# Ledger of designs, part 10: VHH binders against FYVE, RhoGEF and PH domain-containing protein tag-77 (tag-77)

Target 1, 198 residues: FYVE, RhoGEF and PH domain-containing protein tag-77 (tag-77), of Caenorhabditis elegans (x5lx76r375to572)
Amino acid sequence: KLHYAAVEFLKVQNNYVQYLKEMAVLYPEYMERFGKRVGRDLLASHNGHENVVLQIKKIMVQILPIHEMLLKEIDKVCSNWDSRYPNMSKTIGTFADFLKCCQPFLDNKADFLNKLLQLRNEDKEFDEATYMFETEVFKRGKKGAVIQQLDQVHQNFMRYKLLMLRYSEYLIDDCDEKEKAQEAIQKLENVTQAVNQK

## First folded at step 4 (VHH)

Design k07 (from d13 with I28T Y99S T104E; framework vhh_8dlx_2)
Fold by ESMFold2-Fast, scan of step 4:
Structure k07 (fold): chain B 198 residues (1-198), chain A 122 residues (1-122)
Amino acid sequence: as target 1 above (198 residues)
Amino acid sequence: EVQLVESGGGVVQPGRSLRLSCAASGFTFSDYAMHWVRQAPGKGLEWIGNIYYTGRTFYNPSLKSLVTISRDDSTNTLYLQMNSLRAEDTAIYYCATHSDDFWEGYSEFQHWGKGTLVTVSS
């Protein structure tokens, strides 16, 4: 059961990396391709301001390598798993520290959401292209809606905390890893409180 | 049949500028977004930026806007202009694009050149 809890971290992280790739690379490229077909640049600047899709991309390309690194580290933990010596807690604790460095996305999330909703309501070709993109994502995975991806950082705080709580529950009465798990849970709680209260 | 050939690398002194080229063949170059990626010795791949077929560019912000990407669709050539080169810019530079399977190719660039080595030292 403990091993299954550890493997769930790998599944969650792989899904998150996929979502970051969708926002950093696939979505903007899809919009450019669709724009070519309809004879318009769907990612054009408005009144000298960068298109919100490209603003989101700018932040996501900074976050993606960090989460690809974390995915590799989680994969190493799972690939070398030995339930007698569980060791997920340090990896997740380090992840919590890296998440604090990604605050610029959270600071702009509401503005990104509002701008994206505005574009979808005012530009029918942008809306159609986004819908077609979401349809292609859905065919290749479960989560397709671009707007819902904007909540992924906050949702990941909640998901990883839940995963750490389940992981800790399955640990034997062993002070080393159980203590490290409690430290990781506390770090996740601290960053969750900090981002929710700002 | 897709081929990408980088050129323009070499030894360059710190603070100088260098322009790299990538010659593309075997596909309709003007229909594809093109990317520049680099790999420093002992390090992983670092995405530099891309240029969409519309001519719009997007850069990795960690490069502090010291690069410019451009394209010439009449000659099927991609360019990377680098200014104020530093020792940490020493790397093999690759141009890349995705496969015809857009979605599958984006997890890994499917079409890469052999790379061109840039060494920044005196």
Scores: ipSAE 0.014, ipTM 0.422, lowest interface PAE 6.4, mean pLDDT 81

Design k08 (from d13 with I28T D31E Y99G D101E T104S G105D S107Q Q110D; framework vhh_8dlx_2)
Fold by ESMFold2-Fast, scan of step 4:
Structure k08 (fold): chain B 198 residues (1-198), chain A 122 residues (1-122)
Amino acid sequence: as target 1 above (198 residues)
Amino acid sequence: EVQLVESGGGVVQPGRSLRLSCAASGFTFSEYAMHWVRQAPGKGLEWIGNIYYTGRTFYNPSLKSLVTISRDDSTNTLYLQMNSLRAEDTAIYYCATHGDEFWSDYQEFDHWGKGTLVTVSS
């Protein structure tokens, strides 16, 4: 019950780190290699502006290390789990403030979405290469539509709060961990409010 | 072990069409992306295009309007249809695949056939 609620954090964080790696490393590399095969730079500047894939990459490489560290800490909690002494709340609470690192992406999300959709619509080779990347990701047993999941960064904020609420539900009333869980939930709410403020 | 055998090459007049075949064995053909590559006399390897296990194709832009790649997973056969052949299309044509990573460069293919010669002459 409680333990399974805790391991849900590990699953969610592992998936999110994989998504960040796909956007920061794998997708740009794939597009570069495809461009070489077809004799065209698919990541070239568009209308004097840096290609949106590279703009996204620049932000994702700043976010990735923080989430890799969070993943490591969540893994430690799960690997040493003892339901008599639950301890997920300290890890989530400690990292709540660092989740603000995604604010530059959220501030530019609408622009990135518009540019990516425009580029896919106007450049059929870019669109086909992106589709092939998504297909290859699916073949490897990962999510195949990663490029269409620009909401993942925002959804991740909502996910942590939902996971903490479920985790807290299984804790005994008035235990130390339940109080810490409530503090972590409040801290996540404060971060969400701050990030959603324009 | 992996075997790739190309066929269908020969002497053909400019402006005509030609279809090449590649018979595959020794691996689960339907799970692999397959590629066509050519080498003109005295020149380097030139990637023609590929067909993914999903049936989607991607072509070298220099050749896109002139070639069509298809596959028949029931017979483990890869095809290259070439239209409006020119003297510059004279080359040895290879089918190839790589073991794993699709984003591997065409120079990293693990398995190649021996090739089939296409000569376009007047």
Scores: ipSAE 0.000, ipTM 0.260, lowest interface PAE 11.2, mean pLDDT 81

Design k09 (from d13 with I28T Y53W R56S Y99S; framework vhh_8dlx_2)
Fold by ESMFold2-Fast, scan of step 4:
Structure k09 (fold): chain B 198 residues (1-198), chain A 122 residues (1-122)
Amino acid sequence: as target 1 above (198 residues)
Amino acid sequence: EVQLVESGGGVVQPGRSLRLSCAASGFTFSDYAMHWVRQAPGKGLEWIGNIYWTGSTFYNPSLKSLVTISRDDSTNTLYLQMNSLRAEDTAIYYCATHSDDFWTGYSEFQHWGKGTLVTVSS
């Protein structure tokens, strides 16, 4: 059970890193390739304002490396797992503060959503390209809707606390790791409160 | 069972116009994007343009002012209108469907017609 709880962190983090790669790399690249095929730059600026896909990319490329590092550390914990000495809490606690890297995205999420909806409504080629991208993502990774996927940043941020709570409930009472898990949970809660207030 | 049959090619004088047709069968034509591609003697394939199931058309920028692509879903027919034909437009013209694998970067024209020859000369 305990080891399974630890492996759930790896599964969740792998899925989130894949999502970040989709938004940071694959979606912009798909739009660029589609644009070349149709003879138009689908990511062009309008009235000096950067295209929303590129605005999202700018933030996602900053978030992605932090989550790739977290993935590597979680994988290291799972690969060297010994149920006598559980040690996931140190990794999660160490990265808790760095999870604030998603704040610029959350601050701009409503604007990004509105801009994507407007662009999809006003630009038929952009809408078609986005729909085709969503179809390819759906075939490979389940959820393909770009607009719905914008919620993944907030949802994943909240998910770490739930994972730590489940992990903690499988720990023996009064063990060192359970105390460290409580500390990591508190750090995650503090970061969540800071993010939700701003 | 998928078949694409191009027609309308032939010998044409420089400066004239020509319309090519592509008759499609064996699939739900109205659900697919369709392409025009040509190959001049001794040259590689050149993409001309496409038309999506929505009716949206996109063209090779070097050819945009010279061609128009249209479709008639009631007759399962794709059209290519060419104006101001030049000797360099001499080629075999193909209509095609395509498939695209985004994750591998692989893109191919899935079904091709047999082509129709257009010769622009004296």
Scores: ipSAE 0.000, ipTM 0.137, lowest interface PAE 14.0, mean pLDDT 80

Design k10 (from d13 with I28T Y53L T54S R56E Y99T G105D Q110D; framework vhh_8dlx_2)
Fold by ESMFold2-Fast, scan of step 4:
Formats: C-alpha cells, structure tokens, sequence
Structure k10 (fold): chain B 198 residues (1-198), chain A 122 residues (1-122)
C-alpha cells in the first residue's frame, strides 16, 4: 500500500490548491458579481480600511504558486511511481521550508475571522452573497463555509506530517528512502513548531 | 447558443511566437472565466491556463514561462500568447468555459470550440 500512501499526497495537495484558488479568486469574484446585481460594491474599502476579503486575497495569491509547484512535483512522483524505488521524501523535504509562506495568513487568522463575522453580521447583502457562494461550493462537493475553512491553512500544514508518517510506515527497514522520510518528517515538525509559536 | 471559435493556428517555425484568439458569442462573456486546453497528437488533454472575469490568470506550472492569457471583454475575445515555440507545442488548441459553473476542472467544461491546429516545424 506504499503506492496508495503516495497517491494520498496528490489528493490532499489537489484539494488544498483548489481551496487556495477559492479564497484568492473565486470568492472575491463571486462577491463582485453579486455586488453588481444589487448595485453596490460589497468589497469596497470602509473609512480607509481595505475589505477583509481583499486582505485575505492578497496573502493567498502569494502562497498559491508555492503550492502549485508542490502539486506539480507530487504529480511527477505519482505518475512515474515504481515501488522498488520510492521517492516521495525528497519532494516533501525540499518543499518543507517553503511552507512557512503561510505565516502572514496565520499571524492574521484571528483578526480575519473576527472581521468576516462582523461584516456578515452588519451587512446583510454581504452575508447573503457569502452564503450563496458557500452553497455553490457545497453543490460541487467541496467544503464551502468560508469562516470554518479559515483553518485549512493550518490544518494542511499538519496533514503533510501525518501523510509522511503513514508513508514511512510502509517502507522496508534499512532502505535509503526510510532515512530520507525521517529527515523530511523532522523538517516538517520543525517548520510546524516554528509556525505554531504565535 | 453558446459558440466559441478559435483562430490563429497554422504552421510556425521553432523559436517563433504565435497568438491564438477565441471569439465568444451567445453568452455574457465578461461574466465567465475562460480556459485554454490543448491536445498533442496521441496524447490526452493538457490544461494550459485560465483567466477569471477580474483578469486574474492561473497557468499550468509546466507552461507558465511560455504562455500569457488575456481577454478583451469589449470584443468578447480570449487570447493565448505563446513564445519560444518548440516542436512539442504541436497540438490542437481549444478554448473552453462553464456557463453555469466558474470552477476550474477542465475535464468538465460544458462549452468547447472546434479547436485550431498549431504545427511547429523543425
């Protein structure tokens, strides 16, 4: 089942890239479309402060390219898979340090959550548009709740270590890949602990 | 009805540039994300990239350095600019969209053009 453990990385990474696209592009665009229909800019700045949806967008567009590159590399590993020469550990280990790119989002997550909750409570058209967006996401078999999904950035971080631990369990003892897997797991642990220290 | 018509294909020398166009009609073009997809001889479909109504673009990482997607909502036209063409870029190029869905899964597009053939001679 070593091969299926490797393929699970591909599924997780595809889902996460889709989530980043939803927050970087689809959610802001949906809000803009809805605003045009109701004759109001739902993403307008208020009293000189940028709308929270656009603040989140700015961060997401910075981290998306890193995860698109990781997706491409994981796909290469899976499409050229040979269980005699397992090689997922190099890819995950190489990208471990780049996962810190999510730090600006994690630093502001609580503030973003509070601002979204406040905006949804105070602006009924914004709330309706967000609910309609969430409904469209749910209809397509994706997680749709914007507020609840703000934890996906942190949760995805944790998933890489769990996936590597499972992958490592299926490797034979005394193989080069098992040693590389342990190195990658240690790198992921170090990055996760550094990020969690806020 | 929704109609997408690609143009600009043909025979081109390696290292040259080429711009493909897609003329859209039958829907409110400015309200939909647009995609470019290609199929090389004997291969499956390869997603090139897309452009959302905001103008934001996403590209297949394997192709990002070679292509630029743009749109002109005033003329209902989608563009694909390709630079430094190579023999492996020989393919039929399609524009595609979801008229009731703005998601990016290229395997599930509900509207496609007929395609335009690009042949890169060496």
Amino acid sequence: as target 1 above (198 residues)
Amino acid sequence: EVQLVESGGGVVQPGRSLRLSCAASGFTFSDYAMHWVRQAPGKGLEWIGNIYLSGETFYNPSLKSLVTISRDDSTNTLYLQMNSLRAEDTAIYYCATHTDDFWTDYSEFDHWGKGTLVTVSS
Scores: ipSAE 0.000, ipTM 0.169, lowest interface PAE 11.4, mean pLDDT 81

Design k11 (from d13 with I28T R56S H98R Y99S S107D Q110D; framework vhh_8dlx_2)
Fold by ESMFold2-Fast, scan of step 4:
Structure k11 (fold): chain B 198 residues (1-198), chain A 122 residues (1-122)
Amino acid sequence: as target 1 above (198 residues)
Amino acid sequence: EVQLVESGGGVVQPGRSLRLSCAASGFTFSDYAMHWVRQAPGKGLEWIGNIYYTGSTFYNPSLKSLVTISRDDSTNTLYLQMNSLRAEDTAIYYCATRSDDFWTGYDEFDHWGKGTLVTVSS
């Protein structure tokens, strides 16, 4: 069970990195290619402001490498796993502070949501292209519409804490790793509080 | 059809620098992310880094200070600059990308070059 709890970190992190790649790379690429096919730039500026897809992309491309680093470190822990010497807590604890990299996204999330909804309502081709992109996501066995996916950044914080709590539950009392797990959980709680208070 | 041709490999002394190139054809290069991957003798594939169509670069953390990836969309060319080469950098270096016009899934490389061998020895 302990090993399965550790492997859940890998699955969750891989899914989140895939989500970040979708928002940072795949969605903007899809919209640009769709625009070329219909003879119009679907990502053009509106009201003197940069298109919301590109605004989201700019933030996501900064978040992505931190989570790709975390994925690599989690994979390393899982690939060298020995339940006699569990060691996930150091990796999660070390990266806990870096999770604040999502703050710029969370600060702008309501604005991004409103702009995306407005653009989808006012631009039928943009809306159609977004639906087609979402259809490709669903067709590949993934779930989540672009609008619904904006919640993933915030929900990801909850996932780390829940995973650490489950992991800690399967550790033997009074072992070194359990103390490190409690420290990592506290760091995650502090980051979550800091992020949610702004 | 998609074609990727790596070049610039060879024998190089430890501590030196080397730049690899990848010439791409058969797709709209400027619309796709490009990756560098290497394989040392008897070992598995190691991802070096990528460059998105936007120019944003992301690197394997263990290699970040040693490599720089860049692209020239006007010539459909991808570059890998390597500095302070060590014997452990001896490997076949590949460039890779996605093959279709739409989402192909995550961590999937549909097209690879044949690779270029870099041997670091003195």
Scores: ipSAE 0.000, ipTM 0.135, lowest interface PAE 12.7, mean pLDDT 80

Design k12 (from d13 with I28T T54S R56S Y99T D100E F102L G105D Y106W; framework vhh_8dlx_2)
Fold by ESMFold2-Fast, scan of step 4:
Structure k12 (fold): chain B 198 residues (1-198), chain A 122 residues (1-122)
Amino acid sequence: as target 1 above (198 residues)
Amino acid sequence: EVQLVESGGGVVQPGRSLRLSCAASGFTFSDYAMHWVRQAPGKGLEWIGNIYYSGSTFYNPSLKSLVTISRDDSTNTLYLQMNSLRAEDTAIYYCATHTEDLWTDWSEFQHWGKGTLVTVSS
């Protein structure tokens, strides 16, 4: 059970890193390649404003490395797991403050959503390219809707607290790890409140 | 197993029209974009255009006024209509698609037919 709870962190983090790669790398690169095939820059600036796909990319490339580091640290915990000496809480606690890296995205999320919807309605080639990207992602067993996927940043942030609460439930009362788990949960709560206030 | 079979090629006189067909099987045809590509003797591959699942078409700007791409999802068939054929249109014509990876230039597509030869001569 405890080991299962620890492994759930690894599964969640792998899925989130893949999502970040899709938004930071795969989607903009797909749009660039598609534009080359049709002889048009689908990511061109309009009225002096940078294309929303590139605006999202700029933020996501800053978020991605933090989550890749967290993934490696979670993998180390799981690979060396011993239920007699559980140790997930230190890793999550250490990275709690770094999770604020998503704040610039959350601050601009509504604007990004509106701009993506507008661009898809006004530019048929952009919409077709985006749909083709979504179809490829969906066929690989992932959620492919770019618009719906923008909520993953907020949802993933909330998932860490739920994972820590589940993990803490399976720890023996009065062990050092349970105390560290409570400290990590408190750090996650503080970060969540700071993020949600804006 | 994806299979693409082109047909409709042959010898035609300059100024005439020709329609090529591509019969597709082994995948859900209606979900994928389909492409036409040609190769003239001793030349490299040249992308002609594509048609998306929705029916939207995009063409090589050098060829846009001379070709029309269409599809019939009920028969899993892709078409290329060519008008005002010129000697330089002599080439092997391929249909192609890509069903697995997200990053693929059309020149690296995973699925190609064997091609159909079109010879334009006077």
Scores: ipSAE 0.000, ipTM 0.174, lowest interface PAE 12.7, mean pLDDT 81

Design k13 (from d13 with I28T D31S T54S R56S H98Y Y99D D100S T104S S107E E108D Q110D H111Y; framework vhh_8dlx_2)
Fold by ESMFold2-Fast, scan of step 4:
Structure k13 (fold): chain B 198 residues (1-198), chain A 122 residues (1-122)
Amino acid sequence: as target 1 above (198 residues)
Amino acid sequence: EVQLVESGGGVVQPGRSLRLSCAASGFTFSSYAMHWVRQAPGKGLEWIGNIYYSGSTFYNPSLKSLVTISRDDSTNTLYLQMNSLRAEDTAIYYCATYDSDFWSGYEDFDYWGKGTLVTVSS
């Protein structure tokens, strides 16, 4: 079961990197291209305020590289897996501090949600373009609801601790890896506490 | 096998209206966004507009007052209604769709009909 727990990290991280690419690249590009077809810039600033899609993009492009690096390291662990010498904890522990890169998004999440909902309510073409982007993503068997996907940053942050707890449960008591797993779990908890503070 | 078959083209006098049809088969038509594209003699492709599975329509701004796109999912048919036809509307009209995660223009469309010729003349 230990091996399956390790592979679950890879699955979760692949899904999250795909989500970050959707928000950092695909969604803004879709809106820009759609706007060109209807003769309007759907991502234009209004009253001196940058469009919320571009505000989200600015943060996501900073988060994405860190998670791509983490994905690569998790993939190395899984590709060279040997249940006699489990080694996921060092990778997760090493990246725990870098997960704070999501802080700017979490700090602004409520504002982003409100702005996106308002824009969708007030701008018919923006709403339809977003709905069509969601439909294309959903058609490919991926999560397509942009509003609901804003929760993914926080949910993914919480997933690492849950995955590490499950991974640790499958480790033999008194092995070196179990001690490293406890250290990684503690680091993840410290990061969670730091991020949740006002 | 995806197939799109346009019909309804022909010779039409200026100022009149014309409705084109596109019969779709080989895919779940009701789940796909459908597009109309035209090509005038010696010119490049021009996107006319589209209709999403929800029924929402979007048009090329230069054509918005002159065209209406609709669909009938019960018969897998796409329609293009054109009003106040002008000589410049003479073109081969194509219906098209795409199977990608998104589209940026007609060059990204995966499936095209063979086209139907509309000639606006006497």
Scores: ipSAE 0.000, ipTM 0.172, lowest interface PAE 12.4, mean pLDDT 81

Design k14 (from d13 with I28T R56S Y99S D101S F102I G105D E108D Q110D H111Y; framework vhh_8dlx_2)
Fold by ESMFold2-Fast, scan of step 4:
Structure k14 (fold): chain B 198 residues (1-198), chain A 122 residues (1-122)
Amino acid sequence: as target 1 above (198 residues)
Amino acid sequence: EVQLVESGGGVVQPGRSLRLSCAASGFTFSDYAMHWVRQAPGKGLEWIGNIYYTGSTFYNPSLKSLVTISRDDSTNTLYLQMNSLRAEDTAIYYCATHSDSIWTDYSDFDYWGKGTLVTVSS
């Protein structure tokens, strides 16, 4: 039902914020600590370029606060939920433009993936440290595959539209919220089109 | 009740080998990374190395060629094999692990054994 559709936004956003924290904070920190233990900087420049883990971190640090704010607003909607006065559309619509913060990541995703694969192939200690990080994250019941998780940025972007479409389907015809939902869906579609342009 | 019990310490001649054991109980040993740490008389703690639940090992670069860490999950036992022992290897040897955290320094370990003394002397 409608309320279940609204709560699904909260679950999706919580999972995504956790993923962003893993890439922005936990993964770089783990690699730094691991490097100290083995007496080598695993995040040193590679082939004359800044280490890909730090390149990803720089972008994720910009994305994370926006999604933490969105999480807080979605939580407010769910905590004060009244199916007679559904109000998820304003929150999603307001944040739609800010979702473009992922553009620098998506523009560089293929390059980041290639650099991570190359670094893991050429530096077995880096590869092992990354595998150990993934293993410890997985042990906590969370997804830990760094390379696989690079797809989460694009997939999460697509999820908002799907969630809004399902939410809108449960709204009655001629209600104000259904009009706002259609506006939010259109904003998400516009942002998606902008993001998918090379 | 988590317990770590080291054994195998004693007096050993320079140039010889020694294997230390650590018997673990009270937790699912096979799920935890295990560490070896030592403390020479009057000195601070020195991290020797660790072994993850996958069997992957990492060593202090200063000690890498002299030690081997292994584990037997069927008996909940951690091992430290030391070769070419020198007088400076005289220390109390501890096995240690941490609670559910991604990576912490050895100073942050939650569970420590009482240690086993290794004395290298002629």
Scores: ipSAE 0.006, ipTM 0.343, lowest interface PAE 9.3, mean pLDDT 82

Design k15 (from d13, 30 letters changed; framework vhh_7zox_3)
Fold by ESMFold2-Fast, scan of step 4:
Structure k15 (fold): chain B 198 residues (1-198), chain A 122 residues (1-122)
Amino acid sequence: as target 1 above (198 residues)
Amino acid sequence: DVQLVESGGGLVQPGGSLRLSCVASGFTFSDYAMGWVRQAPGKGLEWVSYIYYTGSTFYADSVKGRFAISRDNAKNTLYLQMNRLKPEDTAVYYCATHSDDFWTGYSEFDYAGQGTQVTVSS
C-alpha cells in the first residue's frame, strides 16, 4: 500500500536519528562514565591528536539537527496522511540538498575506522568499554558493532532513493505527486553522485 | 535468516562482459524489491540498479545502456548483466533489499562482506 510506503520513511528516518544520537551523545558519554569508574580518561588525546570518538562526535553533532528536522517533517506527512492526496515527495525533495551535511564524515571515514581499530587494539579498557556500550545498544534492539555502524551514513543515502522509488511505484500514473516523486528521485541521485566523489 | 550469495565476479579486460548472480534464501523473494550496489576501492557505496517486485527497473546514470538487471523468481535469483565494462566499474558488487533489517540495523559488513569482486584492468 501507498500509505505503508510513506510510513517506511518515518521508520527509516527514526532509526537513523537514533543512530546519530548514539554516535553524537550516547557513545562519548558512555566512554566518559566508564573512564571515571576505572579511574582513567578513555577519551584522552593520543600522541597530541584528539581522540577519534570526540572527532566523530563533533561531526555528528552538526549532522543530527538536519535529520531531526527531516524526521519532524516526515512525521507531519504521515500523521496527516490522505492517500487521495499523497505528499511525501516535496518533503524528501526539499531536504535532498541538505543531506550533503554528512560530507565531512564521509571524507574522514577511513581515518576514523583505522583510529578506532588502533585504539581497541592498544587500549584494553577502551576496547572493553566499547564492547559494553555495544552490548547495551544490542539490548535496545539495534545491531552491529561501532566500527560496522560507521557505514550507516553511506547506507542512509541509498535508503532514501530506494524508498522514493518504491513510493513512486504505488502512485497512479500522470498524477501531480508522480511528477514530484521523479523530481525528488533526481535530486537524491544528484546528491548521492556528488557525495560518492572523493 | 536472510541469506544473499553473490557470484560471477572476476578479472575482465575493458570492453568485456560479466554476469553476476545472487541466490536469495530465508524470505519470499518474489515479494521484495532487489538491487545491486557497489563499492570501489576508497569510495562510498553506490547503487547500480534496482528491480521492484512488479518488474520495474531503474539504473544509475553511470551504467545506463550498459547494464541490465533481471530476476528469476522460480530460482530466487537476481542477475546483473554487465556489458562494455570500464576500469571505473572495478568494485565489490553486493545484492541488497531495503525490506530487510539491512536497511534499519544490520551491519553493512554482514551483507557487504559476501559480495563479488569485479576487476576491470587494462
Scores: ipSAE 0.000, ipTM 0.132, lowest interface PAE 16.0, mean pLDDT 79

Design k16 (from d13, 31 letters changed; framework vhh_7b18_3)
Fold by ESMFold2-Fast, scan of step 4:
Structure k16 (fold): chain B 198 residues (1-198), chain A 122 residues (1-122)
Amino acid sequence: as target 1 above (198 residues)
Amino acid sequence: QVQLVETGGGLVQPGGSLRLSCAASGFTFSDYAMGWARQVPGKGLEWVSYIYYTGSTFYQDSVKGRFTISRDNAKSTVYLQMNSLKPEDTAVYYCATHSDDFWTGYSEFDYWGQGTQVTVSS
């Protein structure tokens, strides 16, 4: 049961890293390649402003490495798992403060959503290229709706807290790990409150 | 055995129209994206238009609004309707299958036809 809770962290983190790769790397590169095929720069500046896909990319490339590091550390915990000596809390607690790296995205999320929707409505080729990207993502068994998936960054904060709460439920009351789990939960709550306030 | 056979090329006057056809065989046509590319005399190849298996279409800026790509999956045929033709549209036009497997790094064009000559001149 405890081991299942630990493995859920790995599953959630792997899915989130895949999402970050889609937004930081795959989507911009797909649009660049597609633009070359159709003889037009789909990521060109619009009304003197940098294209929203590139604005999102600039933020996501800062977030991605932190979450790749977290994925690696969670994988190490799961690969060397021993339910007699549970040790997920230190990993989650250590990375809690680094989750603030998503603040620039959250501050601009509504603007990004509006600009992306506007581009898809006004630029037919941009819309078709985005649709084809989404189709390729869905074909590979992943969620590919770019606009609808913008909530993933914020939702991830809630996921870590819920996973830690579930993990803590399977720990015995007097163990050191349960105290560390409570500390990690408090750190996650502090980070989410700080992010939500701004 | 993959084959692409282009027809419909010829000589037209500026402002005229031509319809190119490409008959495909040797593969499951409905599963593949199809495109047209052209080679202007003395210059390199340039793409003209693509139509994906989903029906989505894309055009080079110079032909947008003048050319229309379409497909008939029952006949395993892709078409290029060319309107308001200009002397600069003079080229050998090639039909090709298009690979869009971004994650595997497959080539942009996998199979090519023999080409059909389009000449726009008075």
Scores: ipSAE 0.000, ipTM 0.124, lowest interface PAE 14.7, mean pLDDT 80

Design k17 (framework vhh_surovatamig_d1)
Fold by ESMFold2-Fast, scan of step 4:
Structure k17 (fold): chain B 198 residues (1-198), chain A 123 residues (1-123)
Amino acid sequence: as target 1 above (198 residues)
Amino acid sequence: EVQLVESGGGLVQPGGSLRLSCAASGFTFSDYAMSWVRQAPGKGLEWVATIYYSGGSTYYVDSVKGRFTISRDNAKKSLYLQMNSLRAEDTAVYYCATHSDDFWTDYSEFDYRGQGTLVTVSS
């Protein structure tokens, strides 16, 4: 039902914030600590270029706060939920434009993937440390695979529209919230088109 | 810095009840969603329940729905799990965790989480 659809936003957003924190904070810090343990800087520049983990971190650090804010707003909607007065659409609509914050990552995703694969192939200690990080993430019931998870930014961006469409389907016809849901869906579609034009 | 201390576990017969507690310190408790996770002997970690910032939104794994209730007291910086109609498969060490695993920023190789509290359900 409608309440369950609203709660799905909370679950999806919580999982995505955890993923962003893994890439922005946990993975870089794990690599730093592993490097200190083995007496080598695993995040050092490679062939005169900044380490790809740090390049990814710089972008993720910009994305994370926006999604943490969205998570808090979604939680407020769910915590004060009343199916007679559904109100998720305003929150999603308000944040739709800010979702473009993922554009720098999407523009560089293929390059990041190639660099990360190359570094894992050429640096066995880096590969081992990454595998150990993935194992720690897996133990916590998360997907964990760093390279495979690079798709999460684009996948999550696409999820908002799908979640809004499902939410809209459960709304009573001709209610004010259904009109607001359609407006939010249109905003999400406009942002998606703007992002995919590159 | 971040510290989570679990308590309230013990031995109970099938069908019995237990209430687990978690005392949090070193962070602004009310700014974080909180979860209970468990690990049965020889098994991996299993998520059990989550409660969000205000305490109004709760979510549970299917196997405990209707039997367990998660709650929090933000003024006391405490998290609770009321466990009713306990089954042998609920036997596990229970851990308190933040939604974002913020303790990971303080990773120290081994002891970066609470010790957990053991729940044993047997006849």
Scores: ipSAE 0.000, ipTM 0.139, lowest interface PAE 15.2, mean pLDDT 79

